VH-VL binders against Arf-GAP with Rho-GAP domain, ANK repeat and PH domain-containing protein 1 (ARAP1). Designs and how they scored, part 10

Target 1, 186 residues: Arf-GAP with Rho-GAP domain, ANK repeat and PH domain-containing protein 1 (ARAP1), of Homo sapiens (Human) (q96p48r954to1139)
Amino acid sequence: ASMGDTLSEQQLGDSDIPVIVYRCVDYITQCGLTSEGIYRKCGQTSKTQRLLESLRQDARSVHLKEGEQHVDDVSSALKRFLRDLPDGLFTRAQRLTWLEASEIEDEEEKVSRYRELLVRLPPVNRATVKALISHLYCVQCFSDTNQMNVHNLAIVFGPTLFQTDGQDYKAGRVVEDLINHYVVVF
Short names: E, the ipSAE of ESMFold2; O, the ipSAE of OpenDDE; V2, 0.75 times the mean of E and O plus 0.25 times the DockQ between their complexes.

## First folded at step 3 (VH-VL)

Design n10 (from g03 with heavy chain S32Y L106W; framework fv_gevokizumab)
Fold by ESMFold2-Fast, scan of step 3:
Structure n10 (fold): chain C 186 residues (1-186), chain A 123 residues (1-123), chain B 107 residues (1-107)
Amino acid sequence: as target 1 above (186 residues)
Amino acid sequence: QVQLQESGPGLVKPSQTLSLTCSFSGFSLSTYGVGVGWIRQPSGKGLEWLAHIYWDDDKSYNPSLKSRLTISKDTSKNQVSLKITSVTAADTAVYFCARDSYYDIWTGYFDYWGQGTLVTVSS
Amino acid sequence: DIQMTQSTSSLSASVGDRVTITCRASQSISSYLSWYQQKPGKAVKLLIYDASSLQSGVPSRFSGSGSGTDYTLTISSLQQEDFATYFCQQYNSLPYTFGQGTKLEIK
């Protein structure tokens, strides 16, 4: 898969999400949930770049094994992949609408708006958002050990997923809302 | 807001070491994912990437210049330095420093550049 | 190393023209391509990143397109301030490499 491809153009796995996303999320779920600062700590720049290049060439042939890959390199590769999507995970057409939804004062109306916006996403994007938020929900369940609570994950993933610069508060709020309301939104 | 400024000796004799400093403001090299690179442009020629350094002190160098390059940072002073050993007339160029990063990850392209500093290696 | 070739080193145009500058990579660079504008005595300016994303603060008359090995920068209606040298850069792999530049000159 290339950076110029939209999410739906990526090589898809059996779960209808990009193989790159599946490989990284699966590895972090197996080996990284108790790693202090997971997603906050950056992998080594050159190691992360080489891993991401391998995943982009042929993600199906890349097999991540405990002890052979540092979890921070894998987590950084996943963040980089999501950040680099040309249309973004939430799509550029819907980006502002998602950010505006985070400012709805009534909680029930806000949750309803997020559900509506998820249905409007292309199927692969919607499945990928669900898989990612589910994973982040699992990460924060280990926050006593890994030190990554919902707020910490929102600070990291807000700018990454919405490709924002200087709008961290709204993008982070969307991520935080989706994690906190995972059960009712998905 | 973001600004980078190069400084250098202007003139260097062949075989000596060229030392360049990039001073910047509006961002910190302690920020997760941020990096600074050096690019040069010989008179009448294109741009050539030389080296970069990231927040985690990870460094990359252009293989064509082999072991002649050393990049380093002083995060507390907002400075990145580049040294080029055993200079020749071929090293005569305008030298630029530029930011290679987004706040939480690096990009691989350069979003803000300095004005450039001319370095002449005498014949 | 990936070689970046711009089809012309110089291009003449008039204000109001639609201008296209091309850049070709020696191998696929997966849209990891940026475009820069360079004017004498001024800092180099990023215009486009990821082949088609417009940098904040850059006028909407600039656009980028392409994939694989072939990329283009388009200026839809040339303004006086756009006479400059334009460079493409790939960042798909190290070392990062630039095109030789295309100087846009008044006709």
Scores: ipSAE 0.014, ipTM 0.537, lowest interface PAE 7.5, mean pLDDT 85

Design n12 (from p09 with heavy chain S32E S107L; framework fv_patecibart)
Fold by ESMFold2-Fast, scan of step 3:
Structure n12 (fold): chain C 186 residues (1-186), chain A 125 residues (1-125), chain B 107 residues (1-107)
Amino acid sequence: as target 1 above (186 residues)
Amino acid sequence: QVTLKESGPTLVKPTQTLTLTCTFSGFSLSTEGVGVAWIRQPPGKALEWLAHIYYDDDKRYYPALKNRLTITKDTSKNQVVLTMTNMDPVDTATYYCAHRSDYYDSLGYYYFDYWGQGTLVTVSS
Amino acid sequence: EIVLTQSPDFQSVTPKEKVTITCRASQSIGTSIHWYQQKPDQYPKLLIKYASQSFSGVPSRFSGSGSGTDFTLTINSLEAEDAATYYCHQSNSLPWTFGQGTKVEIK
């Protein structure tokens, strides 16, 4: 069953990332880039859960259409999927290493360390991180309209991706660093 | 502040229908992201989730009991009503209503942050 | 449905000692676990949400950890008022389920 499966156990799409991730990212890219508070605002819990259940059952059959799915329901489904990964997106084995890398003072050394850690991720995890951070980089390009700058996205995705309680500033810093240095890291 | 209180009969005969009302204050079920759940606890046993109603009237039920349960809301009265048909002695329990909300950093999880005091319903002939 | 199994069922603890309660899920649930405290003849109160996030007003001696299938609630230094039954609750999948409870008594 796909419920609670690790990222590498998901069915993969054309980009070697889970179809669930592709479906959600693609929809937000088409319909949600200018939505105020995208990823900060929560969708409706019951609609988000229903969508996530459908995606987990058969993501390839789920067709997200403008007007039928609220962007906040889709963004919340993506966040919950990533949060609920048993091994996490950055893996439990490497979690502390990623968090500690965020404390490196020298920028070039920090970026080099992130590149090293990305190579050490399982291929699906690495591809998914790249796709997600690329997407978040795109989201923040519309921050004048959507009000979600890099810092705001880091507050949301730090706890989500590292499965922290939201008080761990290092998790947010990793996300912020990856977005800010997207061009040189990936 | 958020408060909830259950009311209804304390004694029900087998095969009868139970109707419980949750009256609350400190929030509105017209507020986006807010919901109310019913949870029960048989004497000396674990908590069991029964039903949930969301501000947009989306309703969820425990699957094994779905055909016996109906949850409704009256937003203007700040009330949520649960009905359970064909009561049996095994349904003897303290029944609670509880609040939950989708906070913008909550990721949409269903945690129950505030609970009513509970009402004991005994099913006996 | 997802079954939550708590350990131990019961423990009697000397005041000021550390209490550890575990909750094991029958399948992976990420961090969608929440902990409640229920004192005798009282309603449950939320302590910890999302495995590790303290609910407002909860004493700092309570903490939670874990992800996937194995979760832990820790009371760093047990106080008399902590005598209660503790329940874990998963919200990852319908139906939402609770563990059987762990009763903590003062000795």
Scores: ipSAE 0.006, ipTM 0.517, lowest interface PAE 10.4, mean pLDDT 85

Design n14 (framework fv_ucenprubart)
Fold by ESMFold2-Fast, scan of step 3:
Structure n14 (fold): chain C 186 residues (1-186), chain A 122 residues (1-122), chain B 108 residues (1-108)
Amino acid sequence: as target 1 above (186 residues)
Amino acid sequence: QVQLVQSGAEVKKPGASVKVSCKASGYTFTDYYYMAWVRQAPGQGLEWMGLINPSGGSTWYAQKFQGRVTMTRDTSTSTVYMELSSLRSEDTAVYYCARDYYDSSGYWFDYWGQGTLVTVSS
Amino acid sequence: EIVLTQSPDFQSVTPKEKVTITCQASQSIGSYLLWYQQKPDQSPKLLIKYASQSFSGVPSRFSGSGSGTDFTLTINSLEAEDAATYYCQQSWSSPPYTFGGGTKVEIK
């Protein structure tokens, strides 16, 4: 029941990423970094659906204001947008290659492989991955208060970004590796 | 392996308080798992009471129990506690602790304690 | 709050027959529905998560389906050990959590 366009067909902002991603990430960065269980907790169904519909219709005209949107509704809208991408954030063509890269035992070789795979992503996908991982790096910097460390974020975003049922440990490992090596990879 | 072991049955008079314990083992107690409390009156369905994050100690209570329930934890013993005050006869129930797991597919209670029967009678 | 309505309340079934239990949500919850089995004097056990995903170790005769507001748990070829009360739970709100009223399945 995915209703979204591919990333290349989305409305793009100044950073060449979908405006939906920018709007949600910006709001959570301003209002949600200290919220306990951010991204773990789900928003309300009707509020999340209406928000996502508004963002899909015209993300540029959607203004998220502190106190008017619950951070869990915004985080749920972002997760649903990313999970529902028809080709996925890492693309169907590259999906298995990303998962296989997580099995490389040598750390330097693994990081080098991730850099190579990022370059091979379409520009919008690459920019979106960078923006998202940068945001998650920021979220985990507040893990003492929000209780979402790197491992917790990997458990949530692995299945979301690779469109798995949550039982594929490799998906979580990719997310964890990208967060842990953010400075070197991007 | 994961185990949740609860304290034994209690008999209380109306107006008293009861404190039930749930000791966790087989995983890192302060990791990403939360702990929920769910009760079941004799012959009735399941009723969620509240949730605690063992790491930070944050709690969320069902509106029905607000003001009467308190959930705490002791990280040194990997134990969660649920205290219910101002007991009434309708609080007679089996009280369960359950581990709250999550991922992008939502949340679920993957392991449950054996239950603690609390009887409130005069 | 999200209200979950289960039907039927009670079902008496002969062994090897197919059992279907329905859970209806008061609002759309996507696929964020769980099914639990509770045998007399025992704690509940998770059977199905995310509407249709079997939990580890659950027999293949149990399956879940549905999305939005209408969900079904199916037991294909009931076994004697399946006599239990079955509960649905929504995980869209995390908290509050809500459960259906339960469906008691007994063997004839």
Scores: ipSAE 0.006, ipTM 0.513, lowest interface PAE 12.1, mean pLDDT 86

Design n17 (framework fv_felzartamab)
Fold by ESMFold2-Fast, scan of step 3:
Structure n17 (fold): chain C 186 residues (1-186), chain A 122 residues (1-122), chain B 107 residues (1-107)
Amino acid sequence: as target 1 above (186 residues)
Amino acid sequence: QVQLVESGGGLVQPGGSLRLSCAASGFTFSSYGMNWVRQAPGKGLEWVSGISYSGSDTYYADSVKGRFTISRDNSKNTLYLQMNSLRAEDTAVYYCARDSFYDILTGPMDVWGQGTLVTVSS
Amino acid sequence: DIELTQPPSVSVAPGQTARISCSGDNIGSYYVYWYQQKPGQAPVLVIYEDSKRPSGIPERFSGSNSGNTATLTISGTQAEDEADYYCQVWDSSTDWVFGGGTKLTVL
């Protein structure tokens, strides 16, 4: 099972990311890409909490197969896992530097700064950011159906990944920049 | 390059003991759960034992409970299997295999050693 | 408590499709893993979580799992695919469980 509460305590698979992230992303890719409001709509609190607890205790017993889970419960479990990381996905030590990078006006300089900061993240954090942003890039490709464009995803994931109360516009800008420049940054 | 190499197999009499070792290289051994899987001559695969990345949790097949002990030394990148009270039916090639996740409860076995033969015979 | 049953052997002509079954009560509720073992060699993971391929495994290998039967499918079977194939599941009551294995012969 995934017993650790931090990314550094979770085992990396083939893609070097936490099992919880892999399982949730995979399920949403199979079942949730055309779901209206994916990631914006919240799952049921008790179902989301039970799912997250099950994934932490015994990931093998949690079979996220097509049709067995509501996609909003799975997306909410992923968001809660990422938001509740003790050190955060971007780390407490680098958090402010990432937010400041979003203020760089020159796009090429900004992208270069993000690449530099990405290399400075621990390997598991870096791999997890890449996997998540890749997934969000895929989600927005179906925005005509799911109604979740880059800006909408940034509003949801900014506060989630940087652990803000939703008032810090820079957090959303980082997420939006990473999605918009996915091919160049990664 | 990721590699697992088993050693310690050999001929032993019924009731005897053997200690198997598995040397790991090319990956962060302390991050992965590990398994022992055996195969009797001409027979199928049988899972024997597993251990979590830290060594805190151990798991055993019913056929070996109370006789075999799995352990690891993360400072030496080495997995062990202490086999006591050996029986003829324990005769097999013993493979060590890496769990794909840090806990034995989370993934399949993605890296295997070449195996070491244990023969229990009088 | 789950028991996995595989046919002991399957024969297929070169270029034809081979199908190897793995039967167990409610196996569709488990993640199934498939291993290939050639004579004198260690097993190789060829399918994980029912239907996914590890890097380096040819796309002719595929898997499915529903109800009481999981299936490994090898399309356009080649001579080098001749091997023993094992299915595997994790059950909290028994830990890892392997099927008995299927010998695939390519004639």
Scores: ipSAE 0.006, ipTM 0.546, lowest interface PAE 10.9, mean pLDDT 85

## First folded at step 4 (VH-VL)

Design k11 (from k03 with heavy chain N31Y; framework fv_masavibart; at its last look DockQ between E and O 0.03; V2 from the best seeds 0.00; counts 0 for: pae E 9.6 > 2, placed apart)
Fold by ESMFold2, look of step 4:
Structure k11 (fold): chain C 186 residues (1-186), chain A 122 residues (1-122), chain B 110 residues (1-110)
Amino acid sequence: as target 1 above (186 residues)
Amino acid sequence: QVQLVESGGGVVQPGRSLRLSCAASGFTFSYYGMYWVRQAPGKGLEWVAVISYDGSDKYYADSVKGRFTISRDNSKNTLYLQMNSLRTEDTAVYYCARDSWYDILTGPMDVWGQGTLVTVSS
Amino acid sequence: QSALTQPASVSGSPGQSITISCTGTSSDIGGYNYVSWYQQHPGKAPKLMIYEVSKRPSGVSNRFSGSKSGNTASLTISGLQSEDEADYYCSSYTSSSTWVFGGGTKLTVL
């Protein structure tokens, strides 16, 4: 099957998030929370590409099994999916507005602004942001073992989610803020 | 503006030491891995060393291992290269460069300094 | 480090297209999509033109494109301009957790 590249063109699960995202997050939650350097390390390129191709062909039919898929291949497939979204997870239209919000000095005002911006996202994007940030919050809970604290995750996911080439430090700040304030924002 | 500025190059005799510095500005230095790359006169680029964003991982080219030490001070936004036991083959322009991604594994060198010349001759 | 093989020089006329090859092994270009291309004018620092095989950073002209097949990566420059005259280097991540560069290709615009 031929599928588009946008978030809304993906197969969606019961919670209105892409099945690709759900499958990867669920697998890493099961098998990867204690893996050192999870999300920072890259999987094997050919295995990651084949996995992503399978997920894009028919994500509902892909069932990730411990022992068959290395957690780094799954984490790399998820990062590549998010990085390659045509408009990005936070959308091209809202990208600069999200990045500007990270510069608000008053913490309560900044958190309120993030909640407002979340309402403006398309429903699939909003649900996906919530699912992903919830997952990253759980990943940092195991940081003593996996070596991935909030700052480390923000370094990885800032450029990935806002599709910067690492040229805009504010992207990491948004991700760090969302993880740190997960309970209040969501 | 995103900027890297190298310093500490000069003319030294073989067997001596030099310490290079790279001052970073215009970006959050602690987010990025950093590289040293050199270019001998009339030759191409040669990777020298890399350091992860927090300094926990360091890797070196075989030609410099045991003689050069890469380090960073994130509180000063500065990358360093300590070069001991210099040889004439170490003569080159030394560039610092930023890893464009979050870690040393996958990132291209997206920002470069202008380089500092090290000349090792007797 | 593993060396990558590039032609020493290529040339073309304004408006033409040229392609620069970069050949490695399964331990670098063949095994990873972390392939980059750098442009270097005389006396200047290198500039990133292509990353991850085929992606362009902001501010790089769409006349520059990249691809790979097997162990060989390619940089294509279309609509050649005199400003494109420079040295071009490929690089790749390796299975040894290091980076390797090609020897460089001098592009002359006739």
Scores: ipSAE 0.006, ipTM 0.588, lowest interface PAE 9.6, mean pLDDT 86
Fold by OpenDDE, look of step 4:
Structure k11 (fold): chain C 186 residues (1-186), chain A 122 residues (1-122), chain B 110 residues (1-110)
Amino acid sequence: as target 1 above (186 residues)
Amino acid sequence: QVQLVESGGGVVQPGRSLRLSCAASGFTFSYYGMYWVRQAPGKGLEWVAVISYDGSDKYYADSVKGRFTISRDNSKNTLYLQMNSLRTEDTAVYYCARDSWYDILTGPMDVWGQGTLVTVSS
Amino acid sequence: QSALTQPASVSGSPGQSITISCTGTSSDIGGYNYVSWYQQHPGKAPKLMIYEVSKRPSGVSNRFSGSKSGNTASLTISGLQSEDEADYYCSSYTSSSTWVFGGGTKLTVL
């Protein structure tokens, strides 16, 4: 895999999740859940770049071990990977429909809409979204320690996942909704 | 030890200005949003303003909008509240409080100062 | 802008459980899961007791719990103790990117 490749072109694991995503999420789950400012803090540029290059070259050969990598480098690599997806995680075609769903006032209707939209995603995208949101749900469970509640995570991942420059607040709302309603949506 | 200490309170006449300060210690001040909250004598808590960790975002209660300005100097670990055109209804103990989350705004206030009294009276 | 609605006072005997309600709108309590509860003793600064509807900060007794239904949040204090006598304020984030407090509830331990 190289920079600019689609999500489906990545090395995939058994659950149709790109190995690069799994490696990063797994490491952060093990080593970073209680890290203050996880996903908000930036890693060192050079280390993050090297890690991302290695993961893109051959994710299956990369083994992240506790104590060997800084969690902020890993989290930065993951965010950059997701940000740089050609069509974004939610696909270019469905981007606006996701953002519009966030404006639904009735919570039950909104949840139903998100379920429908998830079915429209390619299998790899759907699996990746589920894995990522599940992970973020876990991260916010430790917000008392890591200082990253659902809103903070949404601020970070909204622009990342929808490839916005932070001007569209609906991107964050989608992420926030998915985390808050993780149990019923997925 | 995490601590916030307010200062600058006093007695002023209506229409005058006053500047409050809040000195932070025991934590990385530049990581956290900060709040001002006030409490009139014998009354409840009233949210006044919030500022993001880097000062880029600010929000105010309608009751003080246009008159009060929240700011911060991260190099000095200090939060400020510039209060202009003071009114008698601005009389209160003013608390500074830390947003427990990074960035701005949806975080609870997990650290409070002991407050400084502002009295606006003719 | 408008304050959240709390009962002016509640009372209970030691060992009992009491509940304080906090009612808002779809623009605050009903719209977000960012409800906090603060305890304030006379002459003291407020103390955070509950955040995000039901989460407890480190060091806060498990006798304090929070919940939400619709536009109403609730604080429950079980095993009431004399030290729990204080004013309690609810707070919520709003759609205007601001925070709003309730009017406060005075808890008396009989």
Scores: ipSAE 0.012, ipTM 0.581, lowest interface PAE 9.0, mean pLDDT 92
ESMFold2 (binder alone), look of step 4: mean pLDDT 92; pTM 0.940

Design x2 (framework fv_felzartamab; at its last look DockQ between E and O 0.03; V2 from the best seeds 0.00; counts 0 for: pae E 13.2 > 2, placed apart)
Fold by OpenDDE, look of step 4:
Structure x2 (fold): chain C 186 residues (1-186), chain A 121 residues (1-121), chain B 107 residues (1-107)
Amino acid sequence: as target 1 above (186 residues)
Amino acid sequence: QVQLVESGGGLVQPGGSLRLSCAASGFTFDDYAMNWVRQAPGKGLEWVSGISGSGGSTYYADSVKGRFTISRDNSKNTLYLQMNSLRAEDTAVYYCARDYWDSSGYWFDYWGQGTLVTVSS
Amino acid sequence: DIELTQPPSVSVAPGQTARISCSGDNIGSKYVYWYQQKPGQAPVLVIYDDSDRPSGIPERFSGSNSGNTATLTISGTQAEDEADYYCQVWDRSSDYVFGGGTKLTVL
């Protein structure tokens, strides 16, 4: 089994965002915002794997273009990459604290807690979370078209980002909160 | 319960055409990539074609490229395989198989019972 | 292109351990999957990711993979285990690759 490198070991672009994440997010932003079921629908696994391998080998040399790569393959590659991070996007050390934050009832207190937790993340992780949540905020703006509202995106990315099997609903809540409160949290 | 039911198989002459269908139930169909895998009589399994959940991406084995077309209708939970220019070597039971993957690998987690295609003069 | 080689047949007495091999160059660097197929039935996944069992698969089924050989092991083989077994990998150039299959006979 090939284990992915840590997030900080990836090729980094501007603002400490891994190029692999940037390539995928940029492509989906350009070609996939109105795609029905974006991030929910699966690509073809063999193509997803090939793409992911290419991105991991040299993300800077990969050019994604509509017609050359389907958006579902790209979205699957991104999810796979995030899911396969050795420590997860929110790190193993901080995973439980994020999940606990989702249980805070007072919204202002909860937002404050998320801000504190973001500061505790490594710079690359923090930048990546911000970029990803910003992107998902954009995706849900087109929910009338793509059928991916905040809740649906949270269902998909909760397990992905926290490396759960979907049994822990708090993972989805964290993602949902971050998207809903993107403007004030970030 | 996941169910896959193939249909459309039959006897066809070389050079002829046939369209297979696979009816899916028990899961959100468009969340999964789907595949066709065939098995010649008394032989092993051979991957034939795959299609993404949305249907926007299609892939083929070299042995069927240019002759077969995979498609799907997500509103009907149905997978299709249009087979043209059929050859004797295309004779096989054709299975539809659901594509699955995790952090480790890629495989087929559910299969249909298959439909027999016989190409003979 | 990667090729997977399986023995055409394996025989085992009831209650004994059956071992089915799947050989390929550096197959230990890939994940191997195993399918059971009984006559007239659909293939059934019995092992994924070398050694993991899907829900509903008996514990007597196990898998291993190292070097150039993956192995499906059936401990305490039962009559109902008589079937064809196929190994499978994913390959960059060939996509999904299957072994030739092994017929397991329970004597």
Scores: ipSAE 0.013, ipTM 0.555, lowest interface PAE 8.6, mean pLDDT 92
Fold by ESMFold2, look of step 4:
Structure x2 (fold): chain C 186 residues (1-186), chain A 121 residues (1-121), chain B 107 residues (1-107)
Amino acid sequence: as target 1 above (186 residues)
Amino acid sequence: QVQLVESGGGLVQPGGSLRLSCAASGFTFDDYAMNWVRQAPGKGLEWVSGISGSGGSTYYADSVKGRFTISRDNSKNTLYLQMNSLRAEDTAVYYCARDYWDSSGYWFDYWGQGTLVTVSS
Amino acid sequence: DIELTQPPSVSVAPGQTARISCSGDNIGSKYVYWYQQKPGQAPVLVIYDDSDRPSGIPERFSGSNSGNTATLTISGTQAEDEADYYCQVWDRSSDYVFGGGTKLTVL
């Protein structure tokens, strides 16, 4: 399997979003929004690995089927893709600035700073952040059923997107802030 | 394999200062956040402070904020807790704990043996 | 401002099942971690993510979490299981929160 390809080196869809991301998000939106523990639960390692290998080879040729791919395998593939990006979704150059922005006490100033930081991301990264946060906003709308509220999603996606080992809780705060303020940030 | 060894505890007067150390071995130290957790005699566990693997982010319980400073030296595999303006209620065994996490949450997978701090007049 | 409540003590005969509760408002929406602490020793993780066991922890240790109560269950309790047990959650506003602890006595 090809590990470590940059985000811009992926096959892109019509809106500059990697097809891997689009396929996984679309599948989970269709089949996984009511699945208990979506994104928290791990898929089978072997199935997740095979799915990732297929998507990395030719994502446009892969069509996800509920009977063949469990939602947890697809969610695990998406998380692993994001975690394995060589420079990360928020890029290594900008990650500390993003994390520091989460500490701004004034809500209006913090939201404005997130908007500024989004503009500074490479176009593919920015589009992917918007698509992913929009999707996570939809996931938390079903939290009464799937048990994944904003806090739960932030714990999962903070470390995943900022490629931390989970010990910098600011990463979770960024994700939580982006979901909570989705309408005004995006 | 993972080993955490605290030192620097002792008897100190109220208002005094003390610096705790935690020597780490058996793992890549700078890959892990580290924490201090304390336990007053006959009481339960209380989280005190945490620091990210790089040292770039520090966190404190309200009860110690402004008085305690957590730090680390990744070249020496050592975690520190500088405790100033000590009070009687700071009397406790202080544990060094390694932070661990997965997609579900955060917890402490390895603990040191603890070092006793006694604040008494 | 989340608070976790545990019974101060639980007693069980050897070979019987011990159940230690950890109560908190909507604790079922969080993941619960359990630590064992023997006298004079540091805590040791015995359950993570509500119900998973670290390597080296016997299968007699299990956990569950739903509603307002998480439970640590020890089946076939042995004398060496005598210890204090603490539950823990993580919360953005409160950071790491521990229960008050439960002393398990094995007769």
Scores: ipSAE 0.000, ipTM 0.505, lowest interface PAE 13.2, mean pLDDT 86
ESMFold2 (binder alone), look of step 4: mean pLDDT 92; pTM 0.928

